# Ledger of designs, part 2: VH-VL binders against Peptide methionine sulfoxide reductase B3, chloroplastic (MSRB3)

Target 1, 158 residues: Peptide methionine sulfoxide reductase B3, chloroplastic (MSRB3), of Oryza sativa subsp. japonica (Rice) (q6auk5)
Amino acid sequence: RGTAGRRRLQVVVAMSSSAPPPPPGSVQKSEEEWEAILSPEQFRILRLKGTEYPGTGEYDKLFAEGVYECAGCGTPLYKSSTKFNSGCGWPAFYEGFPGAIARTPDPDGRRIEITCAACGGHLGHVFKGEGFNTPTDERHCVNSISLKFIPASEDSKL

## First folded at step 4 (VH-VL)

Design k22 (from B8 with light chain D32Y; framework fv_bexmarilimab)
Fold by ESMFold2-Fast, scan of step 4:
Structure k22 (fold): chain C 158 residues (1-158), chain A 121 residues (1-121), chain B 108 residues (1-108)
Amino acid sequence: as target 1 above (158 residues)
Amino acid sequence: QVTLKESGPTLVKPTQTLTLTCSFSGFSLSTSGVAIGWIRQPPGKALEWLAHIYWDDDKRYNPALKSRLTISKDTSKNQVVLTMTNMDPVDTATYYCAHSLEWLSYYFDYWGQGTLVTVSS
Amino acid sequence: EIVLTQSPGTLSLSPGERATLSCTASQSVSSYYLHWYQQKPGKAPKLLIYGASSLQSGVPSRFSGSGSGTDYTLTISSLQPEDFATYYCQQYYSSPYTFGQGTKLEIK
């Protein structure tokens, strides 16, 4: 090795939230285009608003450090530090990245659907006022199949 | 194991009030996201939703029957009570209570066995 | 009120055949709130499919659902004797939460 060859790069999960997010609605594809790039199960949940069976999701009990991206478009949606155990049978987060999560109230006024703001992919629902000890008093209950977990990178030095 | 069971009178006279109790085990209605609905089915006819009660004591009623229905819960007894006033022979039906969860799109995953209520003069 | 219309009202088929049951909503609903139930004589309904396409745990893989907007379909790929029952669709999108009138599967 030469005398200069060391790097001091560290991945800080918080840095992904400071990157400019894709604009809302910026990822537009036809149904056929989404079917070509998504698995059948991802298409069913993200595009057809399906729901995975409770307790079966890949990320239901995962608490490793990293970032959760939209499985459809790759937009960062949640930091692992916002994930908490709510007991709902799906991954739960108390806060998304700024501008990453769109909200649409259900007609009966009880539930609010959450979607990826960039591509419109269905994530799940947000609930408020349940008394969880979180900074927002919110629970974002999200399908694992709607998400792709990106683990925090390790220190790159020798 | 989740179980629900309906109880109440099987015969009701016209103009009287029907009171049905749903007794359940394996979950608590004080748990966030839990809800209990009442559904009825007249003989040979479709299912008809009547009312819902949620863990936070919010209530929803079928507008066609709203003036006649009251739903309440007793979380200490694991019971939900439905009251329906001014019974008529057309209200003859099997009455079910069913469990639902807010984070599960409120689909009815567990049902009681049903209780047939006959309204006759 | 959202009216769910199921067709056909009665479907006569033999074991091993494919069954296709339709549910049409009078106005667009979110597929997330469209569910299918099976009911056998004298029994409570049993959840088969939730959110239009998600198979409930313990339900055989021959059952599948699809659809969006106003048009939804329940398919049974190869009928077994125990599948002859009445099937109901339900919407939880808008109050009052309504059921279809049912499709009765009967043995030919």
Scores: ipSAE 0.146, ipTM 0.688, lowest interface PAE 4.4, mean pLDDT 87

Design k23 (from B8 with light chain S31D; framework fv_bexmarilimab)
Fold by ESMFold2-Fast, scan of step 4:
Structure k23 (fold): chain C 158 residues (1-158), chain A 121 residues (1-121), chain B 108 residues (1-108)
Amino acid sequence: as target 1 above (158 residues)
Amino acid sequence: QVTLKESGPTLVKPTQTLTLTCSFSGFSLSTSGVAIGWIRQPPGKALEWLAHIYWDDDKRYNPALKSRLTISKDTSKNQVVLTMTNMDPVDTATYYCAHSLEWLSYYFDYWGQGTLVTVSS
Amino acid sequence: EIVLTQSPGTLSLSPGERATLSCTASQSVSDDYLHWYQQKPGKAPKLLIYGASSLQSGVPSRFSGSGSGTDYTLTISSLQPEDFATYYCQQYYSSPYTFGQGTKLEIK
């Protein structure tokens, strides 16, 4: 959010990939606090680990330049440049910002849940080895409701 | 669009091996995230999950059946086969195959019509 | 294994009444992995509610689901004749994937 010591532009810039990520669990709120700031749909998905219906999400077919933030805490999670068309019915990314995404295996070991590392908000699941020819051979399949898209400005060149 | 149908013998003798085939259309088991499960229901009783096969050939089995189960797929034929050894009268049930997607929270969205298998001498 | 206990086993009601069906898990289940199915005699189960509270496409709005952790509820706000059937909850959280014993809705 700008350089350390100056921070004059932190209100207008997304967190730099060169800045350290927020510590895991750095955003902690009670259930009541989350219900007060999230819509019912956002609360269901981010806090209760719900899934939006395929093909209905705001960002499913969006490929504009920008940054995807956690809808719960505002932490930058994905660059638009990592978004690709997987055909799954949800937005798909092949990697997140360093340290932004936490991974937890499902109890039966088949799926790996992905969450916002800062606040624990549920994003979706990551799948590996599907042959999409991405740099990571991973697909982060993410609920649109878990994300807030910040478009790159007309004058953004970095 | 999506359909599944079970086929196999309707009458099996005790100690014999049951082989059931699930034939499907409207999707491919080579598609990432796709899976087929087998579920049975004895007359008047609850549903019991038996086995699952995933697009990547990973297989899961209900441990209560003491390794009596084998599940396999033939993607080119759009078929999944379940084999159950050492059949007993308590295995009398309607057997279903059902579709699921890993991307959709692992629910069974489409089911076959079911096939009643009676185990009797 | 996670055991799902449904109550009541049988519920006798009249058309127009509200039905409330319970499903209790022996250990906490993520909401995303609890589902409800309807089964009519001689038919395969039909998915009604997925992820505890999401209504499946084509299912009437009188059906709703709620709950979290170990306690889940299926509600039918005003029973129609076609709703008299057996209802099953299911968890897909941990293998073996289990179903409840069912609640039979019957006409009083």
Scores: ipSAE 0.348, ipTM 0.735, lowest interface PAE 2.9, mean pLDDT 87

Design k26 (from B8 with light chain S54Y; framework fv_bexmarilimab)
Fold by ESMFold2-Fast, scan of step 4:
Structure k26 (fold): chain C 158 residues (1-158), chain A 121 residues (1-121), chain B 108 residues (1-108)
Amino acid sequence: as target 1 above (158 residues)
Amino acid sequence: QVTLKESGPTLVKPTQTLTLTCSFSGFSLSTSGVAIGWIRQPPGKALEWLAHIYWDDDKRYNPALKSRLTISKDTSKNQVVLTMTNMDPVDTATYYCAHSLEWLSYYFDYWGQGTLVTVSS
Amino acid sequence: EIVLTQSPGTLSLSPGERATLSCTASQSVSSDYLHWYQQKPGKAPKLLIYGASYLQSGVPSRFSGSGSGTDYTLTISSLQPEDFATYYCQQYYSSPYTFGQGTKLEIK
């Protein structure tokens, strides 16, 4: 499963923060189709709900201006302006674009899984009430491998 | 730098209540995401999870033993206490406390040395 | 309750050989919540692999983990004398959190 084939088949879209969110479940593929277009590590995380090694993610310490898209389907998920330094080893955001993030309680009885609402790709977990100085009282702890960063200098100039 | 140590009686008579204390250093149980579990291991047998207490004072118990177990914390003393009522010889085991983190899927990364509790008349 | 069954119960091998240890869950678990521990006689368990495949700091690269759903494997590519110990898998996916019965790795 090469990157070239994955790039052509991968849905990539850039949106303004005011654009309507894509419909939930709007990107549907069989697991066989996902396995064909995703790298083994992307498939493990996005489709099999894996977690990347802490501190190793491409976006763990990135604070450049831009938009984070779903690595599986290209749906915009987070603005760089919502990213903050939580110190926990994964990219952290205090909110997603409206309707972009779905939530499901984990069977562990405590954690809440977050997924891309459009394709169901696993992102990580959301935590609440941790005392970080953020507008939402939430930390969306997200695998870098689940994301694709689009720099502001490429898709918009301010 | 992270340490945990179990303390309590090493010999308990049948029907008595066991109280074990986990004393720790190098982290705080008031820190978001931190949790402490209790696990026991009878001689020559497998590990058995007993109870878990989280930074927000949420508590989980093994359903097989829930009626006998109470877990509590004193964050100012860096201690977690496990109480188990109506002890029986089958409860003879090494008891461990262990550290876990919510955002790391609660794997037990640091363990106490364990304390052997023998239940006999 | 999710039951974890480890096989074999005892594995007898010589230094330099490859060891493959299995852990089967009675129902599907997320691989994120499956962990492996090593325990030597008289000692507390030591975390070896977390989330099915990630090596804990300080664990030699000869150790690897894999699996998803109900079937998980711990592999040691070339056994060293210090690797002869009991290995436990654990799930933290659903309460009660459970351990397997252990696989004892012993010298042939």
Scores: ipSAE 0.389, ipTM 0.744, lowest interface PAE 2.4, mean pLDDT 88

Design k27 (from B8 with light chain G51D; framework fv_bexmarilimab)
Fold by ESMFold2-Fast, scan of step 4:
Structure k27 (fold): chain C 158 residues (1-158), chain A 121 residues (1-121), chain B 108 residues (1-108)
Amino acid sequence: as target 1 above (158 residues)
Amino acid sequence: QVTLKESGPTLVKPTQTLTLTCSFSGFSLSTSGVAIGWIRQPPGKALEWLAHIYWDDDKRYNPALKSRLTISKDTSKNQVVLTMTNMDPVDTATYYCAHSLEWLSYYFDYWGQGTLVTVSS
Amino acid sequence: EIVLTQSPGTLSLSPGERATLSCTASQSVSSDYLHWYQQKPGKAPKLLIYDASSLQSGVPSRFSGSGSGTDYTLTISSLQPEDFATYYCQQYYSSPYTFGQGTKLEIK
């Protein structure tokens, strides 16, 4: 990442306050191209909208400082500071970086799919109004395999 | 452990109203995201979804049967009730209630055993 | 309403063989709303696969699902005696939520 070597809060602030995420749809590849660069499981989830088994994801219980990127295109999606324990069996966040997360309502309007805005990779779903006392009253329930965690360096810790 | 059980009359006459109760344990319908659906299956035929009730008391009905269906919940009793008016012999079926969860794409992960309702004079 | 058409209606195979069951939707659905159930005579359906490709807890690894858009498949890699049952696909993408007519898997 471009902020390597900066200290403490500087790394997280730089990531959150840096230039906006790539424009929506800015990372385009054919199905064949995605298959060539993604693992079979990453392809199943990011491109075919699969779901990882609840409670098995790498990031389900991780609360270290850092940034979660799209596993497909590398776009920063979530700050670790927005991650919270919701008990859903997948990592949960209450907001993404501005413009990073696209939303597509299902036809009945109850569920809303979330995808990486840059590449269209499937992340999971967002749920509203559950009373978790987060700033947004939203829960982004995300597949771990859709994400790549970039730890904050030792120098970025307060 | 999650369990669901359907109860109600096993014999109904044409034009009568059917009332079925789903009694459950191991979860609460006051819990965010929890929902209960009713599904029926006529002998030898496919499954047909009837109605759904959500933790927030939102209700969905199969449009083909909506005028005849009412779904309600009693959270304190852990029960969901389905009523269906103007029963006809073609409504003879095994009726199931099933658990679903909003953040798990509402797939039916736990089912009651089903109750066969026969409609005949 | 979205109509789910399963094929074949009946599939006759022997233990140890591979079974492939198809489910075709009348319009595109999201794969994260397509589910597969197994039903044995006199029993309630049992969830096998959710979101087209995700294996339910406790279901043997010989079961797998795939597909997107309008075309979905359930595969059983090596049939066991207990697998002979009727299989239903279901969509929860659009109300009314619908099931296919079923594929009956029977002993040859």
Scores: ipSAE 0.361, ipTM 0.755, lowest interface PAE 2.6, mean pLDDT 88

Design k29 (from B8 with light chain S95W; framework fv_bexmarilimab)
Fold by ESMFold2-Fast, scan of step 4:
Structure k29 (fold): chain C 158 residues (1-158), chain A 121 residues (1-121), chain B 108 residues (1-108)
Amino acid sequence: as target 1 above (158 residues)
Amino acid sequence: QVTLKESGPTLVKPTQTLTLTCSFSGFSLSTSGVAIGWIRQPPGKALEWLAHIYWDDDKRYNPALKSRLTISKDTSKNQVVLTMTNMDPVDTATYYCAHSLEWLSYYFDYWGQGTLVTVSS
Amino acid sequence: EIVLTQSPGTLSLSPGERATLSCTASQSVSSDYLHWYQQKPGKAPKLLIYGASSLQSGVPSRFSGSGSGTDYTLTISSLQPEDFATYYCQQYYSWPYTFGQGTKLEIK
């Protein structure tokens, strides 16, 4: 992605917070097309369902005000206000924007995969009933690489 | 630092019950997402997953061996115990316990050294 | 159960050569749950690659993984003497959790 695309996405995010989310599956590209626009690490996580090393993600300890978008398609996924410190080594959120996060039970019967509903990009997994005092009792454990943080103000970009 | 070590008998007679203990340090099995698995490997053969126990006391067994296996934990002792009934010479293998995390897609990041159990008359 | 088939069963190569090891799943798995281990004689397995393509900390950069769906590959770009070992793929996508039969990498 170029710098023009990044700046346009910041404006779009502010407007899209009052708009309905993109329909599920509305962003479809071939894997070749994704590979052309994503970094190798983003492609590995978002398209090949990889996992970043714990504690290394750029958003693991970030608590600035803003919105987290899908790094692949730019769909707003999480408000910074839903982010909490779970200590897991990845960014944790207790809920996503309405309709933004798709859930698919893993065949192992224990985990539930979370993906960007618009493009299918892999985010991580959601865990329930862990006793965190959040409104949902859920922990969305998400790869930083799957996300792009859009600060609420120019100062928060620093 | 995370460490795991298997202990138990090294020689078992056919039809006897094998009991192996995994002793660990550096983590707690009461911590959400933590799990311990047992894996075995007959001499010169592939790895075979046997059983898993999770922080919430959920248990999973290899269906091929489920009727013979029991896994349990003692969180106060930092131990996981695997029991396998009706041992047969084909069960001769090195037995490993290994650490995994649900939020790490269950890869085995730390392994015990393994204990060779020989089943013979 | 998901059966993982590794090929070749034995691969004979010389130091400095490129090794390509395959792992094929009997049904599609999420790559996030496909992992590769290295095992040397008399030792416990060591995690090399998790989630098909993520290199475990401390593992040399000559190791890489790729693949999705049913087909996965472990590549060693330039073999070193210490790389001659047995390699196993593993899936944690579906219960029961399974390992491949292994590929033995031996000196030619």
Scores: ipSAE 0.341, ipTM 0.722, lowest interface PAE 2.5, mean pLDDT 87

Design k3 (from B8 with heavy chain S105Y; framework fv_bexmarilimab)
Fold by ESMFold2-Fast, scan of step 4:
Structure k3 (fold): chain C 158 residues (1-158), chain A 121 residues (1-121), chain B 108 residues (1-108)
Amino acid sequence: as target 1 above (158 residues)
Amino acid sequence: QVTLKESGPTLVKPTQTLTLTCSFSGFSLSTSGVAIGWIRQPPGKALEWLAHIYWDDDKRYNPALKSRLTISKDTSKNQVVLTMTNMDPVDTATYYCAHSLEWLYYYFDYWGQGTLVTVSS
Amino acid sequence: EIVLTQSPGTLSLSPGERATLSCTASQSVSSDYLHWYQQKPGKAPKLLIYGASSLQSGVPSRFSGSGSGTDYTLTISSLQPEDFATYYCQQYYSSPYTFGQGTKLEIK
């Protein structure tokens, strides 16, 4: 809707995908400090590695243009253009911004946990080789609660 | 609808080999992330995980029983087979097969009804 | 192998009372991989709580889970007659995947 639509998109500045990757561990807080600033549900998922119920997440079915930031530290993690419908019941992305996502195999090496590289916040897991027609053949299956969506702004596009 | 059902002999003599089949419907073991596990429970005792087979044919075994266990799948028949050698009366238990998904943090969301296997002479 | 120790082994309570069941892991486990099951006599286990604190669909809200690291708790806020069963915790974090020895809830 005309001018009103433009104004809503202009309110938030999207982050450039060409920004330098965040240094690993650049945001450090005690668990007590995280518990003080996060909601109980955000703390459970980001710090205690919890999982939201499939199909209930805020971003599960959202395909608007923008950037997904870490809900804990605000680091840009995923561009909306990498989001795809995998049918898993959680938001799915085929790649993160360079250096934004850390990977840690579980002890058996079957699953690979993904976390925010800057603060260590738990995002979910990455799966490979499922035959999705994407550049990476990867599915980053991510909790909505771990993310904060920032709508695109026309003024911030480069 | 997802269903699993165990089948095989209910009576086994000591030293014989047990073969159990898990037949399932409502999903495919060729689907990425899908896995089937075998769990047993001796009468009045705790649950014990035995073996897992994944969609990509990766296999995991309980180290305590690994030398005795073989797990395999027949994707075209929607079946998973567990073989356990050198049966002993202490192996008397109800044997379950159960479904899990890598995306769902490997919890067992659907279970077969179980089959009681008695080992006696 | 990660050993899960449940306490108490048997808990005798009356309907309407609060039940608190503990599960302690011999080493730290990611809470994503800690699950609780309910088993009634002669039946297969039923998934109750996944990822330490998430309630499985269809499970009454009187059930709740909490915990992280090595210490996990299942709570039933007001016991109903159908809740008297055996409860098992399970870890899927490291092979071999292990279950606790169970806590049996029985009517006092």
Scores: ipSAE 0.176, ipTM 0.667, lowest interface PAE 4.0, mean pLDDT 86

Design k30 (from B8 with light chain S94R; framework fv_bexmarilimab)
Fold by ESMFold2-Fast, scan of step 4:
Structure k30 (fold): chain C 158 residues (1-158), chain A 121 residues (1-121), chain B 108 residues (1-108)
Amino acid sequence: as target 1 above (158 residues)
Amino acid sequence: QVTLKESGPTLVKPTQTLTLTCSFSGFSLSTSGVAIGWIRQPPGKALEWLAHIYWDDDKRYNPALKSRLTISKDTSKNQVVLTMTNMDPVDTATYYCAHSLEWLSYYFDYWGQGTLVTVSS
Amino acid sequence: EIVLTQSPGTLSLSPGERATLSCTASQSVSSDYLHWYQQKPGKAPKLLIYGASSLQSGVPSRFSGSGSGTDYTLTISSLQPEDFATYYCQQYYRSPYTFGQGTKLEIK
């Protein structure tokens, strides 16, 4: 019943946010600023549009309850409830939070890049019409290194 | 394991049509995101992309050669066929087929061994 | 058409030395679509690096890639005898998908 016990529990992160998403482009930093706060691998993927090797990502096989945030700016991007097993070798989601994901079609029209709308960090690509049994018929194929998983607290699960 | 192998004539006369078959195993061209490309390399020269076929039967061709090229697939046989019309001695090259994935930015991760096609009278 | 220019055309070095190979695009490409291949005489090319900087599985850590926009670099930190080969950069950003002319790495 001590105050110290309750203080420690305050670090538990809520599973989801109902707050409005940050405005598009609301997080802007120079290359030097991003390089100072990101690991080399995070910088390579989020800022230089790198891709992690398939099957190696931290979140490729994770199906725990929680929220996936942008590793660069902390913006909530995906609920764990939208994550599904696509077999692609990367974490796959069928939708992001409203307004959280920006889309840029590639020049030949086949692929669509997905980025964090707030900071422009590279996430991966979205694919449509593949016949997965999901509500959107979309697969957001995302680098684990672009994400930070925030586990649901015990109090918020049930 | 993933394997690809090119087959077809090794000698072609000028003006004839070349038909090459890529036979593969270890994946299906019905799988979403899978694509097969054809690339050639004249002796001592750089690699040149020719054509792509995707799992959804979309086809892409090098514009410099588009009028001469046709790419098709037979998913049940695990084969992709490339035809090239009006062959010329400058088309002498090693021809490769290669596997790529849409979600991997189409890099060529598996290649056939290549087949040398010589165009001569 | 995006032209990829590799330099130098031939690089003569000894085992143990560092190799730096350049690839310059005639217009800006997304680094996600720039890839590096190694080719030995009589063999098919082998993927080394994808998306400018991502090391392909099974490729030794002495290989690294960097760059963005129009300027890309492949580095081999300490050459082994097996590394003497021709190296090609490739872009898949815009059709037609093009390769550089190659850099031949040869024993000094």
Scores: ipSAE 0.307, ipTM 0.734, lowest interface PAE 3.0, mean pLDDT 88

Design k31 (from B8 with light chain Y93W; framework fv_bexmarilimab)
Fold by ESMFold2-Fast, scan of step 4:
Structure k31 (fold): chain C 158 residues (1-158), chain A 121 residues (1-121), chain B 108 residues (1-108)
Amino acid sequence: as target 1 above (158 residues)
Amino acid sequence: QVTLKESGPTLVKPTQTLTLTCSFSGFSLSTSGVAIGWIRQPPGKALEWLAHIYWDDDKRYNPALKSRLTISKDTSKNQVVLTMTNMDPVDTATYYCAHSLEWLSYYFDYWGQGTLVTVSS
Amino acid sequence: EIVLTQSPGTLSLSPGERATLSCTASQSVSSDYLHWYQQKPGKAPKLLIYGASSLQSGVPSRFSGSGSGTDYTLTISSLQPEDFATYYCQQYWSSPYTFGQGTKLEIK
């Protein structure tokens, strides 16, 4: 029964990932409100644009089937099928869900910041033209702490 | 593991061109995201950024010195070369090369020991 | 260009005391691109803190950083003899990438 509730929660999350992403800027909170609901580490990275130490992230070497959501607002951001090993020391994806990822050029003229389009939470940066064998030739290099991994349906565990 | 070392002349005459080489090990400048910067420090003064070269051969220069600076890389030799034209006594400084990564917001995590270049007649 | 102003220029303290060093930017910068370095006489700078508040591996926990926008602070909670050095802030937010003029921490 607790197992039934857990399985139902996974189905709800899977259905949520098939829905259109929330509109850009649809999740807005004050910094004080974010600080109240996020851990200190999540607040540092998602709201203050921090960077986790390379190789230390929970999802750096995870290749299980599932969906990666924004740790701040729960918006589905990446399918596990788009994750690849780039060697960057952080999780790498070659594309996000349509409309889920916002891009803002850094003033350095080199990097492009990626954020959750719904809440503005900092994810990391996207790099282009590195010759990876992916459909987009892009690498979304993302902090693990910015993400929450939702494993695929429990039916697959039997 | 990661090391950088500057080499070149320690004494340069006014109007000459300075050529400095940064030799490194423990990483490759063919690796995506890797960049090498040059920074100088006149005796008793603050640090001043000069130039950057990136893994993809993109180059950035301090606008105050851009007309005098050229940065290049030789990936096969693990070297980055900086040239600075028309040297003047005010260019006397310790010159450093340093490693940075785009993924790490370009902070300088490894530095060479520095080489003092004196410009005098 | 973004000018970084460090204050005080010189800070004279005794071992065991708390040091607070300020770095003020002429324009707002993203905290992810504000870094702190320590430099001892005759040596290359050493990275202490990156992205305003992240402690570099191997740096003692008595060092901490904070700040956002234009105002940043480096704090050393209990000074050790080896901490007497010059400290520089640096921004990598906008080209040209600039350093502050440094704060010299000296023994009283």
Scores: ipSAE 0.224, ipTM 0.694, lowest interface PAE 3.9, mean pLDDT 87

